# Ledger of designs, part 7: VH-VL binders against o97563

Target 1, 195 residues: o97563
Amino acid sequence: CSCAPAHPQQHVCHSALAIRAKISSEKVVPASTDPADPQKMIRYEIKQIKMFKGFEKVNDIQYIYTPFDSSLCGVKLEANSQKRYLLTGQILSDGKVFVHLCNYIEPWENLSFLQRESLNHHYHLNCGCQITTCYAVPCTISAPNECLWTDWLLERKLYGYQAQHYVCMKHVDGSCSWYQGRLPLRKEFVDIIQP

## First folded at step 4 (VH-VL; framework fv_tixagevimab)

Design a37
Fold by ESMFold2-Fast, scan of step 4:
Structure a37 (fold): chain C 195 residues (1-195), chain A 118 residues (1-118), chain B 109 residues (1-109)
Amino acid sequence: as target 1 above (195 residues)
Amino acid sequence: QMQLVQSGPEVKKPGTSVKVSCKASGFTFTSSAVQWVRQARGQRLEWIGWIVVGSGNTNYAQKFQERVTITRDMSTSTAYMELSSLRSEDTAVYYCARYDSEGYFDYWGQGTMVTVSS
Amino acid sequence: EIVLTQSPGTLSLSPGERATLSCRASQSVSSSYLAWYQQKPGQAPRLLIYGASSRATGIPDRFSGSGSGTDFTLTISRLEPEDFAVYYCQQYGSSPPYTFGQGTKVEIK
């Protein structure tokens, strides 16, 4: 299984839902009603704590589904524990909530305060912005609604300081820039944007 | 046991400053924000400002912006609110409250009485 | 700045009766960012409801919140003597300032 890199904001924007939940139980189930289909899924019974996105389609989610096999990007979640998860995912045509390894899935305790706040207030509202990953210098903005994502370039991490502490926010004029909850430190990004 | 414990009562003269402390115990301070609220005797709750502990980012109500400074010391898990140029109208109980990843203000300090008199 | 107006100023009710408290915002507030607090004389406020309708830990089920947009309600289904208190609403949206209503006093006879 292979996943394209995506910022937490992109995951929330591209997903049909985002929730915080505990996992109550797991059960192996058939992938389809076709008895000839050998593929299986894991169905997790969840205790939904909060919904950040998905209100238009679902209000209370009892089950989520993921492929059984890791080769099909199946995700393994810890059942019957105190662990809380941030889960993003899709809603299938039959109404099932589907989650896989390429979604944003994180123990809640591993999220920064700003990421938690951004799930509540910022990510969903700023999906009109483009986040572009920088892999090399120079890395320059190519559109006004673009924010340059430098975690891989500067820290060799998928989710570094920038993913944990900034949101790409759309301004009234349609342009976008990184927002930290305060005016961002300009020097931290200027040398990359304006080499 | 999770709690916020504030410093004791203060009596100050007009024109001076007061610094109230709010010490967190029993939970992870660095993932929190702390708001400060005051209440004069028989009056409503009035929001002063807040600080995001991890980053040090602050925001203040316009009424207090020129006189208030909110800070934190992560090594002692303590937030501070300093109010300068005190007047008798600043006589109130000052409260701190925690805002955490749950998205609400769940724990409140016991309050600190600040009296400004000549 | 969002102004919150609470009504009535005072409710005088007997134990066992239903109390309905209103909080009206000067502009739309997401229900995710409205809280209700109880304050007894000499004490700090206690969180009752957050996100307009979610009960905080340890809060009895007789307390419930509802509403959206500019109109929010706190309901106490069957008043107990210990419910004598002042109740405040607060909005705590994505950006400060966060504001409180002026309070509603519930007096149980």
Scores: ipSAE 0.000, ipTM 0.429, lowest interface PAE 19.0, mean pLDDT 82

Design a38
Fold by ESMFold2-Fast, scan of step 4:
Structure a38 (fold): chain C 195 residues (1-195), chain A 118 residues (1-118), chain B 109 residues (1-109)
Amino acid sequence: as target 1 above (195 residues)
Amino acid sequence: QMQLVQSGPEVKKPGTSVKVSCKASGFTFTSSAVQWVRQARGQRLEWIGWIVVGSGNTNYAQKFQERVTITRDMSTSTAYMELSSLRSEDTAVYYCARYDFEGSFDYWGQGTMVTVSS
Amino acid sequence: EIVLTQSPGTLSLSPGERATLSCRASQSVSSSYLAWYQQKPGQAPRLLIYGASSRATGIPDRFSGSGSGTDFTLTISRLEPEDFAVYYCQQYGSSPPYTFGQGTKVEIK
């Protein structure tokens, strides 16, 4: 499977839910109630630790579902461990919580200080900002609510320094700019992407 | 269980430097930021600066910017504050404090007394 | 820089009385980044309240925080003997420096 690049902020803004959870067990289940349908899914039983987004649809999540086959973007999660995950996903029409490889799924310990803080305080308030990926120079802002994402350009990584340490923050006038969690914006990013 | 432990007291001559350590235990150091604060006897708390542990990015109060360096060592879960060109006015207890993802400075070190005397 | 001004400077009360401590900012501070600390002689500050109104782990219910914008309040509903200490507010939601108030001393009458 292949996924369009998306910043952690975009994943949180565009997902129906975001939670921190441990995985208790796994089970292979049918994809539908139709006995003729050979498709299957993995159902993970979770221990929900905290919800960051999704309160309007669900309160307590017991199970999450993902495709069985990795070629269909099925995700493999470690069960029966102390590992905590950040999980983003969708809520299907039948109420099932659905996650796949193209969602933002990370071991909690891999998240930076700013990402953890932003899940609680920043991402949900700044979903009006547009994050645009830079692949080559010149890369220039096309709208005042736009932040330019340079990890691919500077580090050739999906989640580099900027994804880990910046949030695209909306100002009172509706414009957006990168915020580094109370540290000054690194001038080198501005100099490179705005020639 | 979760705590910050600071290095012991220091007595220094004017013009020298001091380096105070702050060792974290019982929590994930990499997801934290650490602030440094000092307090002279009978006076208010004064903010010196902080470091975001995962990135190594620092910010310092203007008063200290030319003399202070805050660093960390990920392998030992230890933050450091080095203050150079010491003056008698730098005599104080120096504290480190951890900032977590819930937005609070919930754990403080026990303090390190730095005395600058001629 | 944001200046925090605490009042009163000293509050002389007896055990069982209510203490109300104020912290005023020179400009608006997000309530998410306003904290209160207790400090006893010879000890490090202890976090009481963060986010203007959230009690830290292990802090008794008699401590409460409130306020927004430029005006914040710490209330101790019924003073216990162990509550006589100096109290500081801190803001850390502006660009650095992250500033402290000058402290309010709560002392036994």
Scores: ipSAE 0.000, ipTM 0.495, lowest interface PAE 12.5, mean pLDDT 83

Design a39
Fold by ESMFold2-Fast, scan of step 4:
Structure a39 (fold): chain C 195 residues (1-195), chain A 117 residues (1-117), chain B 109 residues (1-109)
Amino acid sequence: as target 1 above (195 residues)
Amino acid sequence: QMQLVQSGPEVKKPGTSVKVSCKASGFTFTSSAVQWVRQARGQRLEWIGWIVVGSGNTNYAQKFQERVTITRDMSTSTAYMELSSLRSEDTAVYYCATYDEGAFDIWGQGTMVTVSS
Amino acid sequence: EIVLTQSPGTLSLSPGERATLSCRASQSVSSSYLAWYQQKPGQAPRLLIYGASSRATGIPDRFSGSGSGTDFTLTISRLEPEDFAVYYCQQYGSSPPYTFGQGTKVEIK
């Protein structure tokens, strides 16, 4: 399984669904209704905690589906635990929620304050911006709505400081640039811990 | 966390329209949905419709479909419900409530709309 | 349209007693999207239970919800004086309209 690099903002913009959930159980199921089809999927039963995107398509999410094999980009989630996940994914034509390894899937605890805030306030409002990954210098803006993503160049990792602490925001004139956000307030209910 | 504050009471004549506002404060309005519900004196809660704030997509109960319009203004974090062609039967308290964490947890204080000739 | 029917219409009980309130749906409702509200005269509804069984923030543990499919229950294990109110169930599943039951009044005997 190989995935094209995508910034967290791109994952939210390109996914039909973004939720925070716990995984209650897992079950191996057939990939299709055809009994002769040997392909399998894993169905995870979820406890949905919050929805960030998808309200128009689904409000009753009990299950998510992923390929069985990691070579087919199947994702392994920890079931029957208190672990919370940010899950992004697609809604199939039959209404099933489909999640795979190339979606943005992250333990909630690993998300920065800005990422948590951006799931509520920034990512989906700024989907008109283009985020371009820089792999080498020189790396130059080719369009005014473009933000250059440099984590690979500067830190040699997919999700570095820029992915964790910046959002590509659209300005009134239609151009885009990186926004670092507001520093967390030193208040119990507005820091990274939700009551 | 979010708080909802609704506009003040309205007294309207039959055949006119009323527009009630619901202003949100806090960090979740953009990712929320807002439902509107009414309750006539001594009667049950009646669902009017809802709006998904991020997209602006709406859905209305069949009874209200032709008379209600729900909108939002993201710059002011405010949702609106406008009800036209008012009748005396529309006299009720109108509530907004916001969807977060899997529930309509945060409710406005209510707006009394009285329709009287 | 899913119709929610609550029973009984009125419960007359004394403080310290257990209250059991029923909400029945005309068709299957996901447990994830069934909620219970408390309303006192002149006040907005207050969320008690969401997802059929999850208590909302600040709600005492004497309130509990259960059920699945078409049959849902709100239980108040030991009534306190402040619990005498009207209780409503709501479904808000994937397909609007989202409907309320007609309410159950819990009153002092």
Scores: ipSAE 0.000, ipTM 0.436, lowest interface PAE 17.2, mean pLDDT 82

Design a4
Fold by ESMFold2-Fast, scan of step 4:
Structure a4 (fold): chain C 195 residues (1-195), chain A 117 residues (1-117), chain B 109 residues (1-109)
Amino acid sequence: as target 1 above (195 residues)
Amino acid sequence: QMQLVQSGPEVKKPGTSVKVSCKASGFTFTNYAVQWVRQARGQRLEWIGWIVVGSGNTNYAQKFQERVTITRDMSTSTAYMELSSLRSEDTAVYYCARYDEGSFDYWGQGTMVTVSS
Amino acid sequence: EIVLTQSPGTLSLSPGERATLSCRASQSVSSSYLAWYQQKPGQAPRLLIYGASSRATGIPDRFSGSGSGTDFTLTISRLEPEDFAVYYCQQYGSSPPYTFGQGTKVEIK
């Protein structure tokens, strides 16, 4: 399994769903109703704690599905644990919620303060910005709504300091730039600080 | 409460047929498949066949192909297994069980069929 | 048809001991379609494990399943009095017929 690099903001913007959930149980299920199909999936029963994105398509999410094998980008989640996960994913044509390794999936405890705030207040408002990964120098802006993502260039990491502590935010003139949260923000003041 | 309830015990003569019922309650019958399995006293479980309720498609073990017919009535949420040309070797408890995404999770209580002259 | 062979045929143990039951298939079986059942006298089989390793709803955590290909194992980590029963494995892979093993009887020593 291989995944195109994507910033957490891009994951939220390009996913149909983003939720915080605990995993109650797991069940191995066939990938399709065709008995000749040898592929299997894992169906996780979840306890949804909070939805950040997906309200228009689903109200209550009882199950999420992922491929069984990690070579097919299957995700292994801990059931019957205290662990809370951020899960992003797609909603399939039959209504199933599908999650795989190329989605943004993180134990909630591993998310930075800014990432947690951005799920509630920033990411969905700034999906008009383009985030472009820099792999080499020179790396220069090609459009005013572009933020250059340099974690790979500077730290050789998919998710470095910039992914954890910055949001690409759109200004009133349509341009975008990186925003860093420095202090814990009250919900009522987030919009005042935004450009 | 999800359950499968089977018809009562049968005593049959050799050469006759028997029809066992399996009534589903507490779930949407149409969305599942139902397998039939039998067990003679002190013997292993033996798979007979199954039916996909929504489509009516059936599949049978070759041993039973010529003698078994599995059907369902969606209006009464009931599956049926009919076995013809009965012989003493068919004396067994017959079970139905529901198939849901990779498991047979609910089973009927069983129906004793005795074949004797 | 795939033949499932269970071993041992009878396992004589005391409460508190660990039970390990084997199920071997004559051909490779997808682990997605391998289940274990418990059956007590006069009762229908009760699903314990499906998909080779997934515990069914309400089944205590002392029951676990493992294996792939042709070799599958059911383990009961610490036998309780109610665990003395006959155990069956079943495969229901891509092609019927779906077959059962002959059973392993777990009895009190």
Scores: ipSAE 0.000, ipTM 0.436, lowest interface PAE 17.1, mean pLDDT 84

Design a40
Fold by ESMFold2-Fast, scan of step 4:
Structure a40 (fold): chain C 195 residues (1-195), chain A 117 residues (1-117), chain B 109 residues (1-109)
Amino acid sequence: as target 1 above (195 residues)
Amino acid sequence: QMQLVQSGPEVKKPGTSVKVSCKASGFTFTSSAVQWVRQARGQRLEWIGWIVVGSGNTNYAQKFQERVTITRDMSTSTAYMELSSLRSEDTAVYYCARYEWGSFDYWGQGTMVTVSS
Amino acid sequence: EIVLTQSPGTLSLSPGERATLSCRASQSVSSSYLAWYQQKPGQAPRLLIYGASSRATGIPDRFSGSGSGTDFTLTISRLEPEDFAVYYCQQYGSSPPYTFGQGTKVEIK
């Protein structure tokens, strides 16, 4: 299983769903209704705590699905614990929520204050920005709406300090730059029904 | 009002230890990290180390790693820096500063530590 | 560790003039992790700029930051009397240790 590096903001922008949940149980299930398909999936029963993205497609998520095999990017999550996860993923044509190793899946306690705030107020509003991973010097912007992501270059980490503490934020003039998250919070979505 | 209030000045003998406190008020301490920085008279700022308050994880500059311990007490919203085996070169003002929103935005007033032979 | 070198060491100017301060890193630093501080005698450092270009709360717009890679600049467009101080840059984007430059003193001519 091989994943292209993607910043947490990119995961939220490119996923159909982002939620905070606990895992209640797990069960091995067939991957499809076709009896000839030998592929298996793991179905996790979740307790959804909060949804950050996906309101238009699903209302209440009871199960998430992941491939059984790690070679197919299957995810192993801890069931029957109080551990909370941030989960990003796709919604399949049959309504199933699908998550795999290349999605942003992180214990909630590992998320920085900025990341938690950005899930509500910053990430989805700034999906017009382009985040580009730097692998070597020189690394220069190719467009005004581009932020350079340097965790791989400087720390050899997928999610280093920059991913944890900065948002690629769009400015009034349409350009983007890394922002430390000191924006005034938008209070227009304080109601639960319009988060 | 957000602020960091540090303990008062210290005069210590060489070979002893000093423990400086940094008490947070006006903000949620647990979401912060705290760095410690020192400055000898007429010299540059020198980074000592930091602590991520929520986890207690620390990291220290190599120069100080054998002698410094940074801790915090969540119940009193206080960070501490203890420096052992003091020598005259450790005479400096010691500052704490909070990390939040991607920057070190609030600094303590500083604690003068004087090490005299 | 990343070494930050500030220049000039001392900048002698009059009120109303433009100040340009340089901070150069020994290796590439993400602009996201570069900050500028002002320090007056007997006082703690005051955050001016973070993320190379973002002004801290309450900082006048005459202060601006720019730069990327290894070269960063702090600009004060029109010096006020209260701006005469020592200025430090800091990087905190590499794995610790985080480092400071040696400072630039902006003094009255």
Scores: ipSAE 0.000, ipTM 0.418, lowest interface PAE 20.9, mean pLDDT 82

Design a5
Fold by ESMFold2-Fast, scan of step 4:
Structure a5 (fold): chain C 195 residues (1-195), chain A 117 residues (1-117), chain B 109 residues (1-109)
Amino acid sequence: as target 1 above (195 residues)
Amino acid sequence: QMQLVQSGPEVKKPGTSVKVSCKASGFTFDSYAVQWVRQARGQRLEWIGWIVVGSGNTNYAQKFQERVTITRDMSTSTAYMELSSLRSEDTAVYYCARYDEGSFDYWGQGTMVTVSS
Amino acid sequence: EIVLTQSPGTLSLSPGERATLSCRASQSVSSSYLAWYQQKPGQAPRLLIYGASSRATGIPDRFSGSGSGTDFTLTISRLEPEDFAVYYCQQYGSSPPYTFGQGTKVEIK
């Protein structure tokens, strides 16, 4: 299985849902109701703790589905533990929530302070910004709403310093730039101290 | 498994400085903020200040601002609180605590600092 | 700065009884920034409730929090022997300093 690189903000913006959940159990299930279909899936029973995106399509999520085989981009999640996950994914036409290795899936403990705050306050408001991955020099802005993502170029990592500590934020004039974050203030004061 | 481990007790003379450490174990250090709180015997918990460990940004309570410095060392996953110009009134247990998801969920075991002559 | 006042100062009860603890703020506090802690002698505070009403991981169902604005309550529905301790509320609104109440001691009769 191979995945096109995407910034955490892009994953949230391009997924149908983003949630924080614990995994209660797992069960191998058929991929379809056709008994001749040999394809299998894993169904994870989840305890949904918080939803960051998906409110307009689903209320409560009890199960998520992923391919059985890692070669088909199936994801393995730790069941029956205290571990919390950030899960992003799609909602299939039959209402099933589908998650695979190319979605943004992280143990909650691996997310930076800014990433956790951005799930609540920044990512969904800034989906109008374009994040462009830099693979080589030169790498230059082609539009005012563009932020250049250099983790691969400078660190040879999918999720380096920019992915962990910056969000691409839209300004009132429609342009975008990287925002490094601050500890949260009361909402009434956000506009007067935000750079 | 996940814990904050603080340095051992200190006995200091008035006018000196003390530096207390708080080492993160079992979680990624740069994802959190760390607050420092103290408690004198029989008294309430008193907030001193905090640091966002990834950025190094700090904020201090006005009472302590001229005497306290909070720092961190990313290579050792350790936060530090240094309090200068110690007085007998600074005798207290000092705690560090991690900020995550809108709460201070893990606390260090505390460090007793005694200021006496 | 916001002053938190807890009442009563001391609550003397027997195991099996209900405990109700109050925390009153001098100014309105967002429910998102109100927490309750338990502290036993010689130990660090332990988070019980955050966001006024959310139980922390591993905290038994007998603990519950409620309230908004300036008035907040911690309830222990049926005291167990291990629940006899001092309880503190904290507000950590977006603008520091973050303040604690003076504590309520729940002691055995």
Scores: ipSAE 0.000, ipTM 0.448, lowest interface PAE 17.4, mean pLDDT 83

Design a50
Fold by ESMFold2-Fast, scan of step 4:
Structure a50 (fold): chain C 195 residues (1-195), chain A 117 residues (1-117), chain B 109 residues (1-109)
Amino acid sequence: as target 1 above (195 residues)
Amino acid sequence: QMQLVQSGPEVKKPGTSVKVSCKASGFTFTSSAVQWVRQARGQRLEWIGWIVVGSGNTNYAQKFQERVTITRDMSTSTAYMELSSLRSEDTAVYYCARYDEGSFDYWGQGTMVTVSS
Amino acid sequence: EIVLTQSPGTLSLSPGERATLSCRASQSVSSSYLAWYQQKPGQAPRLLIYGASSRATGIPDRFSGSGSGTDFTLTISRLEPEDFAVYYCQQYDSSPPYTFGQGTKVEIK
């Protein structure tokens, strides 16, 4: 299984829901009602702690579903433990919540202070910003609402310092720039990355 | 509370029919399937048939095909099993059980059907 | 139809002992569709194991299932007084009818 790179903000903006939950139990279930179909899924029973996105479609989520096989991007979550997860995913036509490895799924402990704050106050308000991944130099903005994402270029990581500690925030004039905590940055990463 | 509640005991004469109900509560009935099984005193469990609630598709054991009809009413979340041309050998406890994602996890309490003259 | 044969018919043991129950199918059954049930007098069957080896919710860890193809086993590692009952296997592999074994009675020696 392989996933197109996406910033945590993009994951939240493009997912139908984002929640914090503990996993109570797991059950292997058939992927379809056809007994001849050998495909399986895992159904996780969750204890929903907080919802960050999805209020318009669902209130309380009891179960989430993921493919059984890792080759089909199935995600493995630790059941019956104190571990808390951030889960993003889609809501299927029958109301089932579906998550897979290419969604943004992280132990809550691994999230930075800004990421936790941004789930409550920033990500959903700034989905009008465009985040563009930089793979090579030069890397320059092509539109005022664009923030350049440089974790791969500078750290060779999908989620490096920028993904952990910045949010791409929209200003009153419609432009966007990187924000770190309470004080807006005066410089964008494009100022640092020069040919 | 997730449960299946069956109708009460029946006493029937040979040659008549009986209709047993199985009412689902506490879960989404329309995504379920329901099997019916019976057990005569001291005997094994015997499979009668199955209904996929959403589609209404049924399948019956060959022994019962000519005498059994399984139906459902989605508005009342109730499955039914009707058995006709009753014989004394049909005296048994009849159970419904729901299918949910790989297992028959909830069973009704059972309905005693006695066939005697 | 697939015929399930359980053995032994009766298993007489004392509390604390290990019970091993067999279920044999007349033809190959996908392990995904093999279940074990416990039934006590006057009660509906209770699901113990589904998918040949997956323990149902609320079932103690002393119960385990194994097997594939035509041979399946239910094991109770340490019999408790409440475990004396009749045990049934069921297959519901793709083509109905879905059939049960004849049962194994686990009784006090």
Scores: ipSAE 0.000, ipTM 0.454, lowest interface PAE 17.0, mean pLDDT 84

Design a51
Fold by ESMFold2-Fast, scan of step 4:
Parts: sequence; C-alpha cells; structure tokens
Structure a51 (fold): chain C 195 residues (1-195), chain A 117 residues (1-117), chain B 109 residues (1-109)
Amino acid sequence: as target 1 above (195 residues)
Amino acid sequence: QMQLVQSGPEVKKPGTSVKVSCKASGFTFTSSAVQWVRQARGQRLEWIGWIVVGSGNTNYAQKFQERVTITRDMSTSTAYMELSSLRSEDTAVYYCARYDEGSFDYWGQGTMVTVSS
Amino acid sequence: EIVLTQSPGTLSLSPGERATLSCRASQSVSSSYLAWYQQKPGQAPRLLIYGASSRATGIPDRFSGSGSGTDFTLTISRLEPEDFAVYYCQQYGDSPPYTFGQGTKVEIK
C-alpha cells in the first residue's frame, strides 16, 4: 500500500472525524452484504475517550472498520490494551467509520505538545491554509496562504520536526505561516535549519 | 501516578544564582510544556516563563528576560529554572506546572528560595 | 500584556452558600485559554477549570466556569468547608506573557 504524503494538519482537515480512543476488541467481518464477496474487513470495537472533529455527524462511535489486508491499506491496532490512539477517518454513507493506513493514526503517547494542542485548537480552524511538500530546492511559495513543508527536504522523513512542532496558521489578512505553539508565526521553515 | 517533584529549599546571598529543578514522572515528558511561576508571601502568582519540552523553545516574561534561563533534560525528564543576580525581592516560592492538551493540570509542590545576607 | 482583575477581593460566606467569583481581562482572551485555580495556605495551586468552562479531572461538580471575551466567572454552587481558599484566574493565550489575576479570598463567615 502507498500513501500520498500529507501533513497531520491536512489529515485532520481532509478527514470526516478525529478521535482519541482505546481498542477493546477486534473481529473479522465481511466487506459487503453479498455472501459471494470474499473481501473481508476488521471491525474494531472502541472506547471513545474524546472527539476532536466529527461532532456534526456522529456522537457515540462504537466501531471502526479497516480493510483486512495490508495490501489494501488495512491498519493493525492493538486490541484489549491500555494504549490510546489518535484515529482520523471517514464516515461512510451507511454511518460506518472507516480508517485505513493512509489516515493519520498514531499512539497518543507519540504526539508532540503542539500536535495535542492543535487537535483541540488549531488544525480544524486553519484548513483554509495550503500545505505544500518540498522535495527539492528551490521551493518557494506560490500563494500567500501557502506554507512549505520541508521535513522530507531537511530530514528525509515523512513526519519530522516541522510536522511535530508547527501548524500552518491563517492570519487576519488571509495569509498563512508556520506557528510554533504560542510563539511568533513564521512564513518559511526552510530558513531555519536544525543541525 | 502523574507528578512533578521539585528540588528542596534554597538560601542564597544577593547577587548569586539559583537553579531549581522539576522532575516529571508518570507521563510522557517530551509531549508537554512546563511553565514556571513564583509567589512571594501573601502576594499573587507571577508568571516567569515556559519551555516546550520537545523543541526546547522558551518564552520569558519581560521582567525576567535578562536574568532567567529555563532548560530541560529529556533523559532525566527534568525541567530547570535558573535565576541570576538575585535580589531580596526574589524571595518567593517557585512552582513548575506542566501543560498538556489545553491546561496546566499538574503542579510541583513548590521550592522556597530565600535571598538574604 | 493582558491584565486580569478579579472581584471581589474577599468573599465572606458560610458553608452551603453559593460563591460567584469574577475575572475581567483588559482585552479579549481566546476562549480556550482561561483557567481557574484553587490555592490553600502552604500548597501549590490546584487546577479547577480550564478553557473557561471545562472542569478538570477529579474536581467536584459544584465548581463551574463560564464567560467569554473579557468577562469570566467561577461559581461554587454549595460551599463545603474545604472550599475556603484563594482562587486565581490565569490567561494563557497565543501570545505570552501569561498572566494571573490578583486572587479572590473565599473565607468562612
């Protein structure tokens, strides 16, 4: 399975919901009501701890669904443990919550200070900003609402320092720049190179 | 059990420096920020500054900017506040408090710093 | 710098009574970044309310917070003996410095 790279902010902005939950159990279920369809899914029973996005569509989520096979981007979650997960995903037409490997799914303990704060206060409100991945230099903004994402360029990582410690935030004039959790906003991270 | 444990009381002469520690346990230190606050006897709480643990980024109140340094050591899950050029008016209890998900929810027990000659 | 002004300075009440404490900011505070703390003599402050209205874990439901913009209120619906203490508000908006009010002392009548 291959996923287009997306910043945590983009995952929250493009997902129908974002929640913190524990996984109580798992069960293999058929992907459709057609008994001849061999496709399978995993249904995880969850204990929802907090919702960050999705209030308008769902209030009490009991189950989430993911493809069975990793080649179809199925996610494996640890059931019957104390581990808390951040889960982002989509709400299907029948009301089922669907998550897959290309969604933003992280053990809660792996989230940085800013990511935890941004789930409550910043990501949802700044979806009007455009985050553009930089793969090589030169990399320059093409619009005032654009923030350049340089983790690949500087660290060769999908989620490096910038993804963990910055949010692309919108100013009152409509422009966007990187915000570092209650520090002054900055337009470009590429000008700040960490050894 | 989540807690912050601060170093013991200090008695210092004017003009010296003091370094107070704040050791975190029971939670993931690197995902938090830590503020430092002081309170002189019978006075209000006064904000000194804070540090975002994962990045090491700091911000200080203007009153303290020239004298205070806040640091952390992630290997020991400890935050530090060092205040230099001590004066008698720096006599206070100094508190650390962690920030996680919208609040300063756990506070250290406080460290009494007495500045006298 | 945002200045927080608390009122009244001292509130003398009996157990079972309702306490209403005010915190006024000199300029608008982001709604998610106002907290209330309780402090007893010789103790560190204890978080009661954050985000103006969210009760912290383990805090009894007699404590509630409300308000937005520049005016915030902490309410204790029925004072218990252990509630006699000093109460502080704090703002910690997007731009430091973060500031505290001067405190309201709730004392037994």
Scores: ipSAE 0.047, ipTM 0.659, lowest interface PAE 7.4, mean pLDDT 87

